# VH-VL binders against p39998r288to527: the designs that were tried, part 7

Target 1, 240 residues: p39998r288to527
Amino acid sequence: VQLLEMESITSEFFSINSAGLLENFAVNASFFLKQKLGGRARLRLQNSNPEPLVVILASDSNRSGAKALALGRHLCQTGHIRVITLFTCSQNELQDSMVKKQTDIYKKCGGKIVNSVSSLESAMETLNSPVEIVIDAMQGYDCTLSDLAGTSEVIESRIKSMISWCNKQRGSTKVWSLDIPNGFDAGSGMPDIFFSDRIEATGIICSGWPLIAINNLIANLPSLEDAVLIDIGIPQGAYS

## First folded at step 1 (VH-VL)

Design s04 (framework fv_socazolimab)
Fold by ESMFold2-Fast, scan of step 1:
Structure s04 (fold): chain C 240 residues (1-240), chain A 121 residues (1-121), chain B 109 residues (1-109)
Amino acid sequence: as target 1 above (240 residues)
Amino acid sequence: EVQLVESGAEVKKPGSSVKVSCKASGGTFSSYAISWVRQAPGQGLEWMGGIIPIFGTANYAQKFQGRVTITADESTSTAYMELSSLRSEDTAVYYCARGDSYGYEYYMDVWGQGTTVTVSS
Amino acid sequence: QSALTQPASVSGSLGQSVTISCTGSSSDVGGYNYVSWYQQHPGKAPNLMIYDVSKRSGVSNRFSGSKSGNTASLTISGLQAEDEADYYCSSYTSSSTYVFGGGTKLTVL
């Protein structure tokens, strides 16, 4: 596995708020993914080709969800990338203030949201666009999928449906997990023994990951081909 | 298992056009990139352009822009390369080759047998 | 100007190793991890050996690929008689096109 790092922009006044850190991540991650989609030469002036479709699978209970919506906003504001988001809960049930804020901005920039796997399948068929990238933002450092799934049978069923859908797309679709692939422990990179369903990720985009966690993840996730480290201008120790 | 079969050799006059076909059998056609690569006698490989059939549009190398047209017919699993305003320098073996799905990376894992095009003076 | 530079020829003895270089710029080899290598025997179509810099296409593990800056390399270890062929590198470019190197003739002594 090859680790890649992206340069970040930091405040000249030695002051970085949480919104600035999120924006730095989104800008740098979107640049990376746009290059994976063929860069400006492909993404500019696509008048007769189907536009590339990016699907975001996001949680409302962790900051990875907010990162994914900010990332999606940067992707769709080019006007030549279609972005659809599916949450682990209903859109009208979002609770996290940061996720709500980023969702509002995402929608204003042309991002689309569906409320079920069935709706996602219908949207894909209507757009007649292949899913080229899935962004997995279902798990983060502050809330695991076993934590989310444990709150209700409805949420557990929904999460399992989303994972099943994503894994069925593997073949021609590249799956990029933000921070932590679902089903793995943030600190160790070892499988979550309390939740057995996992995304078969192709790559990981993270703002920091201990070497031991990356090594354990590589050993336990055979689909993993790449890992990208995004420098957001803060020491890794802050993510404890 | 996929195979690409190209049309037969052609002899053309300067100023005319040639259209070479490439028929795919076995495996998926529509979502894979099809590239056209030529090789003049005793010389190296030269990428001309490619198409992803499901997208319906093609990319061309700058040298051939305006002279080459690459198309695909999904119903017959056949790709075509038409080169116009032929010159003696266009004498070459023309290959079609299959790349990755959806065309984000053009590497060529399956190649046709090649079509010899001779432009007589 | 956009052509990739390869040595015209290289040679090696049976059982030894040989390396073929492919040098471009930041707009092709240096800017992307989309370098492929092709083997061509006389009178035949090219065969894919390596793609995405270092991934083998089902060929022998004697073939390996790498990249440093603007230069990609193909290394063939344990040279065999059948390795004698022309080798071409190819790279994705900032114009969303592909360009080939000039080719290298490998002679196995």
Scores: ipSAE 0.000, ipTM 0.399, lowest interface PAE 17.8, mean pLDDT 78

Design s05 (framework fv_socazolimab)
Fold by ESMFold2-Fast, scan of step 1:
Structure s05 (fold): chain C 240 residues (1-240), chain A 120 residues (1-120), chain B 109 residues (1-109)
Amino acid sequence: as target 1 above (240 residues)
Amino acid sequence: EVQLVESGAEVKKPGSSVKVSCKASGGTFSSYAISWVRQAPGQGLEWMGGIIPIFGTANYAQKFQGRVTITADESTSTAYMELSSLRSEDTAVYYCARDTYYEWGSYDYWGQGTTVTVSS
Amino acid sequence: QSALTQPASVSGSLGQSVTISCTGSSSDVGGYNYVSWYQQHPGKAPNLMIYDVSKRSGVSNRFSGSKSGNTASLTISGLQAEDEADYYCSSYTSSSTYVFGGGTKLTVL
């Protein structure tokens, strides 16, 4: 009984703090990405030609997916950025309540969702805008790709298709991974040996700063050209 | 071969600041983590903070937050540690250390140490 | 001082084995497999012996590392006179910082 009560208190406390940190990340990351898309000079003009296109590749169950949808929502709110999201599962099969909540708000702000790589490519063909940024949020600190792929051959095939599509875009597109690029262990920054497909990220957007994990990423991710630490509003010396 | 060469010994007064340098030679500077570790006379090792030069952002142990600043100059392959508001208990040997294994806290290369004495 | 607990001293005879413990919490040693061990001789900088709990950094196979729960251990077999030194453990923390143990003085009898 005491254990059940403690778990209930911890869960509710975590939900409140997690939601606040999520919004702080999304706001600050959106300002950063808007600057990468040309800043106020480009994005303030109605009908800028072409309107930039941002594609989000998101987990439906990881913290990174919720961050990406919140980020996409802030990008959509400008009215001058087109955002399309592709989940690691069907949109109707989303599991995480925070991802569901952020997805609902994202859609209300004009964000678009597609259900497959082929649908994504079809959507791109109908637009006059090239993909300028891909946001990789398929893996978070909470879960590896081998964990996700191990539960379903359908999910594994889907994730591999999303990675292949993303890496194919590299010549014309900048790829920004949230916290940890997919295919790498969040703790060590080493490649996930149980899942060989990896995003060739050009940049990393971090809300935390594991020194050695990032060092390992640099060694194993030669495509990496940039990195940014987003201030999420917690004290630098905080210890859990 | 990779070497870390630290600046010379310092004698400072209480309340002043000290800035110690660590020049790296051999290999790539920007992508390797450089940390600062101190050791007071007869005491153990104490991690102060570290930086990966390519990111330009340092991380600090709570005890030193607000008093220590760690920076890196990629053009000269030099890392710096500045400690302000010096107290007698800051008397220590200050080491820079570099991780070449890309593992968590695996400092294979160390500077020779810089002795900082805080006395009035 | 350091947050990780080590015995202040340990001793062993030539040819015997000794084990040095390093105890933390679930937010450091227990939460991550990123424990390192350093050897320090008087007047010298530390030398990396073990990293990632059990990986050797080019040192003798007489040195081995392990971890169980919140406690990591360094075992030195076939003790030699040159093993006499101070030994420090270190671990990554959930705050993205590193913490050292208090250190253990090894005396070879």
Scores: ipSAE 0.000, ipTM 0.407, lowest interface PAE 17.0, mean pLDDT 77

Design s06 (framework fv_socazolimab)
Fold by ESMFold2-Fast, scan of step 1:
Structure s06 (fold): chain C 240 residues (1-240), chain A 121 residues (1-121), chain B 109 residues (1-109)
Amino acid sequence: as target 1 above (240 residues)
Amino acid sequence: EVQLVESGAEVKKPGSSVKVSCKASGGTFSSYAISWVRQAPGQGLEWMGGIIPIFGTANYAQKFQGRVTITADESTSTAYMELSSLRSEDTAVYYCARESDYGDYGWFDPWGQGTTVTVSS
Amino acid sequence: QSALTQPASVSGSLGQSVTISCTGSSSDVGGYNYVSWYQQHPGKAPNLMIYDVSKRSGVSNRFSGSKSGNTASLTISGLQAEDEADYYCSSYTSSSTYVFGGGTKLTVL
């Protein structure tokens, strides 16, 4: 809620719209992740190494999902990173207008979408590419995982299967959560007591966060190795 | 909302091949897995293989590896199953089926109406 | 993969309950927890009824699914004449393939 208020103030007072802030996040986060994938030397056209595979697990109903699709688009645009997205719901039923817009652009830039965990596994087998990064964008700041799963057994089942799949990958794959790891309260960084399944994130990529939430996440998420703040262009005065 | 329409019945000689089509309408085609499942007279369902059209490469059940080829044409929203070296035992109804909108592990809905393939001398 | 094990037939009286089992191994039913159930009437394509423990929209509340270890079960309560059909279970496998059960013919007496 506090982060959403800060972004709203910036848009109103400085005429910086939500799309501009999201694009700044995506550009800067993509540079960071490219370095994690081996940087310029590995990702250049002439390199014969296998193309890295990035998998996005995204919600259709929050800001983190939109950020992940924009990020995925920038990763695809290098021409050397394969990106596959799986949503927490049917791709034909996306609710958030920004997620819809970013998904359309993502597809036009070469990003791919699958509709099930089994299709994701089949795609991985087909591409013969190692999964090096999973981007967790299921929760976001404006809702909890229990809120997302609470009204639909189908969506709850999907989210649990996505978390299970992701956690099985961790031995050879780095998991980066956007804003807040799935299963934790955004404001406090404490575990969501109403939803027991959680992503075992390797790192967090965020555009702004209360210090207390980051400290609590570090204390409560043993898998966490890194936390990165991405500059999205909000003026210093907006944080006051 | 999504419908799958299969091609018409075929009668084939042993040793020939058959290619069955499955045209999708009313929904998203490219990102949904399409599987082929057959049923011999009086027998059960048997999964043959499947494809996600956007990736273009199929996965097959071991029994059919080397005899079956599954392809997809995104421009016409049509999936194909070609079975070669036909035997009398290949006489069956051949179904295509799409993975469901919420299928965590590819639950199949909808199904095509089925194509009867008869192999006889 | 070998087909999943189902009883060849099961019968029940109108208004009673029946349960159909589907047994596999740790590489399918036991490992993936996601068994689907299909109803097939003579001359018709299969119809998805159950996925895991959830029902497809429009399926009667008389149908329910469960799973324990390597065995999944379909329970039909309040049997009606229209329930008479063949029932198939299906599971994803560790080879990224699918396997169907041998099928169970339900007779409503």
Scores: ipSAE 0.645, ipTM 0.823, lowest interface PAE 1.6, mean pLDDT 81

Design s07 (framework fv_socazolimab)
Fold by ESMFold2-Fast, scan of step 1:
Structure s07 (fold): chain C 240 residues (1-240), chain A 122 residues (1-122), chain B 109 residues (1-109)
Amino acid sequence: as target 1 above (240 residues)
Amino acid sequence: EVQLVESGAEVKKPGSSVKVSCKASGGTFSSYAISWVRQAPGQGLEWMGGIIPILGIANYAQKFQGRVTITADESTSTAYMELSSLRSEDTAVYYCARDYDSSGYLEYFQHWGQGTTVTVSS
Amino acid sequence: QSALTQPASVSGSLGQSVTISCTGSSSDVGGYNYVSWYQQHPGKAPNLMIYDVSKRSGVSNRFSGSKSGNTASLTISGLQAEDEADYYCSSYTSSSTYVFGGGTKLTVL
């Protein structure tokens, strides 16, 4: 046995498990959100109720964005739910292979993608329906919003416009952030001091956050009404 | 370990249809993609389509669109591929293939069935 | 429909190295890091060798994968008699489908 062979096998196993965790998250999170949208009675195949509208604000380059697209395709396919996604970059500029893959499948399931806040508002007007849920997946657990926005003033302006749009939807619209609301540090739950714009989330869908981060978010995010932990099947001892 | 067991060999007449089954054991059935890949005698591998059972979504190669139907029965952990309007050039070994344990996607094919020989002749 | 382009055959001597190419476009090989390689012995189902361009599926470290632009490559070093087989590449596509290469017959001289 060689060390190079052992390291290769370990790396391959971890990568495969990571992909499986995204699917497990999407299934469990979609079940939770369907209940928030009225459950089986509203989402039944043969009913006359209008289909709910969900908007996803997604990173083009991180795990949070990939998770949101996977969640979106489950919502499109299984729940008679209309889903529109807006990325932190133009769709043609997607670079991350996992985000590209999830985007391709999301579109196949009937998901829609728009390229700007203006296009999003036009799509909403065409559907003649207010947004019932916004899914915030711009930051994620492994990076800060200032890390995402700091590479380009064009990206920074785009992210700020997406946050502004999202916060304006408050009222009957519920905003659910995946893992961490934009503008907060994932490890501590404290506000990002280098980026002043923040999502005013109504709820948080978590996959294994430390308690200290959740408590600090509750103290620093007055809009927060709910938090849920999704079991994504992380192997014993995988939490760090 | 993950095992895929395909149904037995078939001999069919031109113009008929064939339905091949693929029974999965080991691992979680619903969250893994199952694809169908065929190989004509002495020729290469050809992807026909696949399904992700939990999503209920099947996707097909353009060449087979309208002739192939891929379905899954989660209660029996079995996937099916039905090919209609059979021609002599559909004579091939038909494989089912599944993504690696824990992946749940159509990215690569770690586990393969043994293959089902379908012969189309008059 | 159209297969990815592979050479029909390659050959090498015991202990040497061979490289098999797999050429597509920006909508498959060039657009994604989801290229896999399969080994097939006569009468057998294919066996996964490489996935995600360069990751081994528990096979010997003599097998390695790489990609540059629209071309992926499988390199087999220290050739052994049992490496004699047909090799196929596969790639995910922008249509959410998969496409295989035409296959390469490896002969170990």
Scores: ipSAE 0.007, ipTM 0.543, lowest interface PAE 9.7, mean pLDDT 78

Design s08 (framework fv_socazolimab)
Fold by ESMFold2-Fast, scan of step 1:
Structure s08 (fold): chain C 240 residues (1-240), chain A 121 residues (1-121), chain B 109 residues (1-109)
Amino acid sequence: as target 1 above (240 residues)
Amino acid sequence: EVQLVESGAEVKKPGSSVKVSCKASGGTFSSYAISWVRQAPGQGLEWMGGIIPIFGTANYAQKFQGRVTITADESTSTAYMELSSLRSEDTAVYYCARGPYSSGWYYFDYWGQGTTVTVSS
Amino acid sequence: QSALTQPASVSGSLGQSVTISCTGSSSDVGGYNYVSWYQQHPGKAPNLMIYDVSKRSGVSNRFSGSKSGNTASLTISGLQAEDEADYYCSSYTSSSTYVFGGGTKLTVL
């Protein structure tokens, strides 16, 4: 509730629209992640491929997915970072207009999209590149479990497969969740009682937070090593 | 082995403030929560607040909000508890305690030796 | 002060067993899987005995924990003189805080 209230205040009272807030998030988050990628990639003596691989797990229908595609676009613009996105639905079924718009721009900047965990594994084998970072953007603060799974057992199975794949990458891969890891309640940071599968995130990147949610998340997520607040340009007078 | 070492005893006047330190050794400081728990003479244990160093987030019991500040310095593996506007009823032994985090299980596995704070005129 | 209710005192004979209760609500004891228990001897810092149903390494098998609904219990079997101490329960809460019980003085007869 604090994150949504802060974004609304900035948009309505300070003449900053939703696209501007998305862009501010993406620029600042991409700067942070590029620094993380530079250190790892530059020190790898055994890796003959100079381009790190980032995988985005994104919602097709919420703000978190749109943020992740904008972030992926900025990562692609370096020319030295490979980005692959897998959506919570089939690529041809994207419904949200902002997600569609960000996806189109992402593709023009060299971003790739796959339609299943199997095709993601095949792409990784073809590129001969291990995943260095996974960006989890399936839930976010304004999404519920019912919004992710809907009424479809097929979509629920797909999301569970994406979570399973992501958790299996742990060890050499850092998992960064945008705002809240999938499987946790956005408002409270407590494990979602209706969803048994959860992202075991290494860190979170957020553009504002309810402190109680972060505190609960840390208490319930032993894998969590870091948390980063991205300044999206909200004037100090708007913070409460 | 894990050890929490607290600063020495303090004698303070009413209205002043006190800052107690807790230095951790033998474990990863940043991967654990550090809480402060006090005990007045002959009374029970009272949780005051805690900090999660990896995020820098502190949370306080409602009774102490506005009077207590808990901080952590990762470079020295030291947590601090500062209590202001001291009253005679703040006379107590102050403990720091380490808590791991894991799904569904919350506990304090190591405790400091305690710091006696006496508030008298 | 404390949200959790414990009996002020309990007593038991050498070699017998005693149970100490800790009662809260759905937002603490009832809302989280397990409660932690601490033993405190006069003039000493508290010592963790039980977390969840698990015992801390080095703690006697005579100590066990259980929970049903909003009430957790610590059971000490085969009572020994050194078990005489104050015992405190603690729970995490839905407000991201911790609460302690009022404490129970165990007397070994």
Scores: ipSAE 0.000, ipTM 0.401, lowest interface PAE 17.6, mean pLDDT 76

Design s09 (framework fv_socazolimab)
Fold by ESMFold2-Fast, scan of step 1:
Structure s09 (fold): chain C 240 residues (1-240), chain A 122 residues (1-122), chain B 109 residues (1-109)
Amino acid sequence: as target 1 above (240 residues)
Amino acid sequence: EVQLVESGAEVKKPGSSVKVSCKASGGTFSSYAISWVRQAPGQGLEWMGGIIPIFGTANYAQKFQGRVTITADESTSTAYMELSSLRSEDTAVYYCARSRYYDSSGWPFDYWGQGTTVTVSS
Amino acid sequence: QSALTQPASVSGSLGQSVTISCTGSSSDVGGYNYVSWYQQHPGKAPNLMIYDVSKRSGVSNRFSGSKSGNTASLTISGLQAEDEADYYCSSYTSSSTYVFGGGTKLTVL
């Protein structure tokens, strides 16, 4: 069987099957986003058209951040997509081990990291390119923005400035949130009552979601145009 | 048990083409990439290209671009490698090999076919 | 694409240790990806032994992999007669291709 075979092979080389699931998500999500960026013709290395700019807003401490860096790595690897990442923490803070691993590979594939909204805007000015896509990966399914900010006013202010920057881009930029838009509860799809700022997402890329949560999110997020389920290698019947 | 079974040996004339098959069994064909790697007599391994069946995408080593075509048929779990404009330098054992399809991670080749000997002689 | 650099041959006596190097550039071994090691006996297909520092199930603990900068290494301790084979390293590249080393013939004396 497919699932058993995949898990067996992963365990021979890595102790954690979750690494394989993360890569499955990243590959499938990158395929989807490359189509949104104009597909194969625009993204060819030989094409002289302007390179699209993708900005990733990522957690340094959860699975959503690791997924986003893996996704960014796949996007960078085409050689014709510019990717810049901004983390919810300063560059001097220690990151989750999975986030560290994915960040290392991301940098080796040509991905860029900035340490503030100000440096992000400076990088955009230098490239003279508007952002075409923002990938929102700050919260994820198992964490809220309230949890990420904790009791730290510094982290809270940083997250709020990242959200504000993202929402200001929406005039020409499409925002895709991984699993759940920041500022919403993943289980219910309702706004996080303990955090006032929310990402005004264009769409969601997720690996599975309760129907009630999707309905509530649609009712509470007027910017939402699409919701996409990405195949991570688990048989469809498992979601029944 | 996972197996990759390749087609039989071929003897070809210069200027002709050869098409080698690789049938996968014991595993999920669609969840893996299939690559072709050749080895000339007494020489090392040389990657020619690979295909990701579920995406229908093939990538080729620069040296073989324009002369090699790699295809896959998911209904029969079979990958093919066709090499055209054969020369004596193409005399080699041709292997198919399986890897995970994560293109940026560079997964290893965990299972190999038995090899197909292709001899090009005038 | 350029092949990775391996010594053509390496020799060791029964019970000794040997190390086989695999040198590339920042676009392959040093820059992007983990190195794989394959063992090939005469007349047989290559067999995957190691990916980065991880051994394939069934591979002896005598085999280990490491990497520093642009060079990966395969170390075989406690050499046995059956270790005599050709060894190939391989790396993924920044161009989404694979490259192999030239191969190293291990002779057990």
Scores: ipSAE 0.000, ipTM 0.414, lowest interface PAE 15.6, mean pLDDT 77

Design s10 (framework fv_socazolimab)
Fold by ESMFold2-Fast, scan of step 1:
Structure s10 (fold): chain C 240 residues (1-240), chain A 123 residues (1-123), chain B 109 residues (1-109)
Amino acid sequence: as target 1 above (240 residues)
Amino acid sequence: EVQLVESGAEVKKPGSSVKVSCKASGGTFSSYAISWVRQAPGQGLEWMGGIIPIFGTANYAQKFQGRVTITADESTSTAYMELSSLRSEDTAVYYCARGKYYGSGRYYYMDVWGQGTTVTVSS
Amino acid sequence: QSALTQPASVSGSLGQSVTISCTGSSSDVGGYNYVSWYQQHPGKAPNLMIYDVSKRSGVSNRFSGSKSGNTASLTISGLQAEDEADYYCSSYTSSSTYVFGGGTKLTVL
């Protein structure tokens, strides 16, 4: 609601639409993640090292999922980053028009989509590359994991499997959560007591939250090493 | 076990203000939103507003915007509701209630309720 | 003033079932799975019965909740004398506020 309210205020006073804010996030976040992957020098080298693999775990029905697909598209456009996306539901169940639109463009730029954790593992073996970054975009402020899990036991099992897979990658893999690590409240950074499975995020990429929320995440998420605010063009006065 | 204890009954004159307190005990205060709900005699429940104590910022129902102020003191685990410019129509029982929230300000439900504070506005 | 529409009263006999409706719009009941139901006995604070449309707050399995479109329903089966009370629905709104229904008086005959 603080993130959603701030975007609404911006649109009302400055005529900036949600699609523009999403693209600003994706562009800026992609530059940040490319630096984490070794920067221009590494990413321009043709096959001298294995190309980095980025995995996206995304909601099919919320803004965070749409942002993640737009981010994945920008990463794919580099030509030297491999990206695989797994949705919290099957691809046949995509309902959100913005997620669908971003997914179509992502595919055209070389992005890959898989339908299960098993298919994800098979794709990783085929690419012969360890995952260097996982992007967690499963929870948004318009649709929580508790809401999704409450829809069916199949979706609940799927989400828990995705979280388990992600946490198993820890070690050499860095996990970056977009806006909200799953199992945490977006505004406060406090744990969600109603859904106990959580992504053990290494870092968080957000577009404007109170510092107190980041401090609470640090206190309650021991895996968290970094937090970064992406400037999406909203005036600083709107966040104060 | 969480308990919410409200301040005692008040009798006020029209045009004055009233400040009701709600003290939480037996649980974590800052992890939940505190809502204020009133009920006039023989009438239904009416949500006035709520606060997420960790942020210190409150949201109000449009009907009460400008007349109600909700605050919280985390150090004493106490929430307050102050209603100004009292009228006879403000005669009601005022409840505080603990609610689950998400960062978007979403109020799920109110699982623990105070005993209610009777406020009578009479000339 | 009530934002959500409930029948003013319903009645049922001991052992029977009753259903109480709660109708809103796509900006509240229809737009979110955050509908709750409260029971209030005379002179007492409300008690949470159902939350998130259909989840029980530790109450008897005789109480169940559901939602279809813009209408949520509370069903009480096997009516008992102690079920006689006022029942209120409530929902989160697109304005990040909370709204109650007008309340329904249940009489157990």
Scores: ipSAE 0.000, ipTM 0.410, lowest interface PAE 18.0, mean pLDDT 77

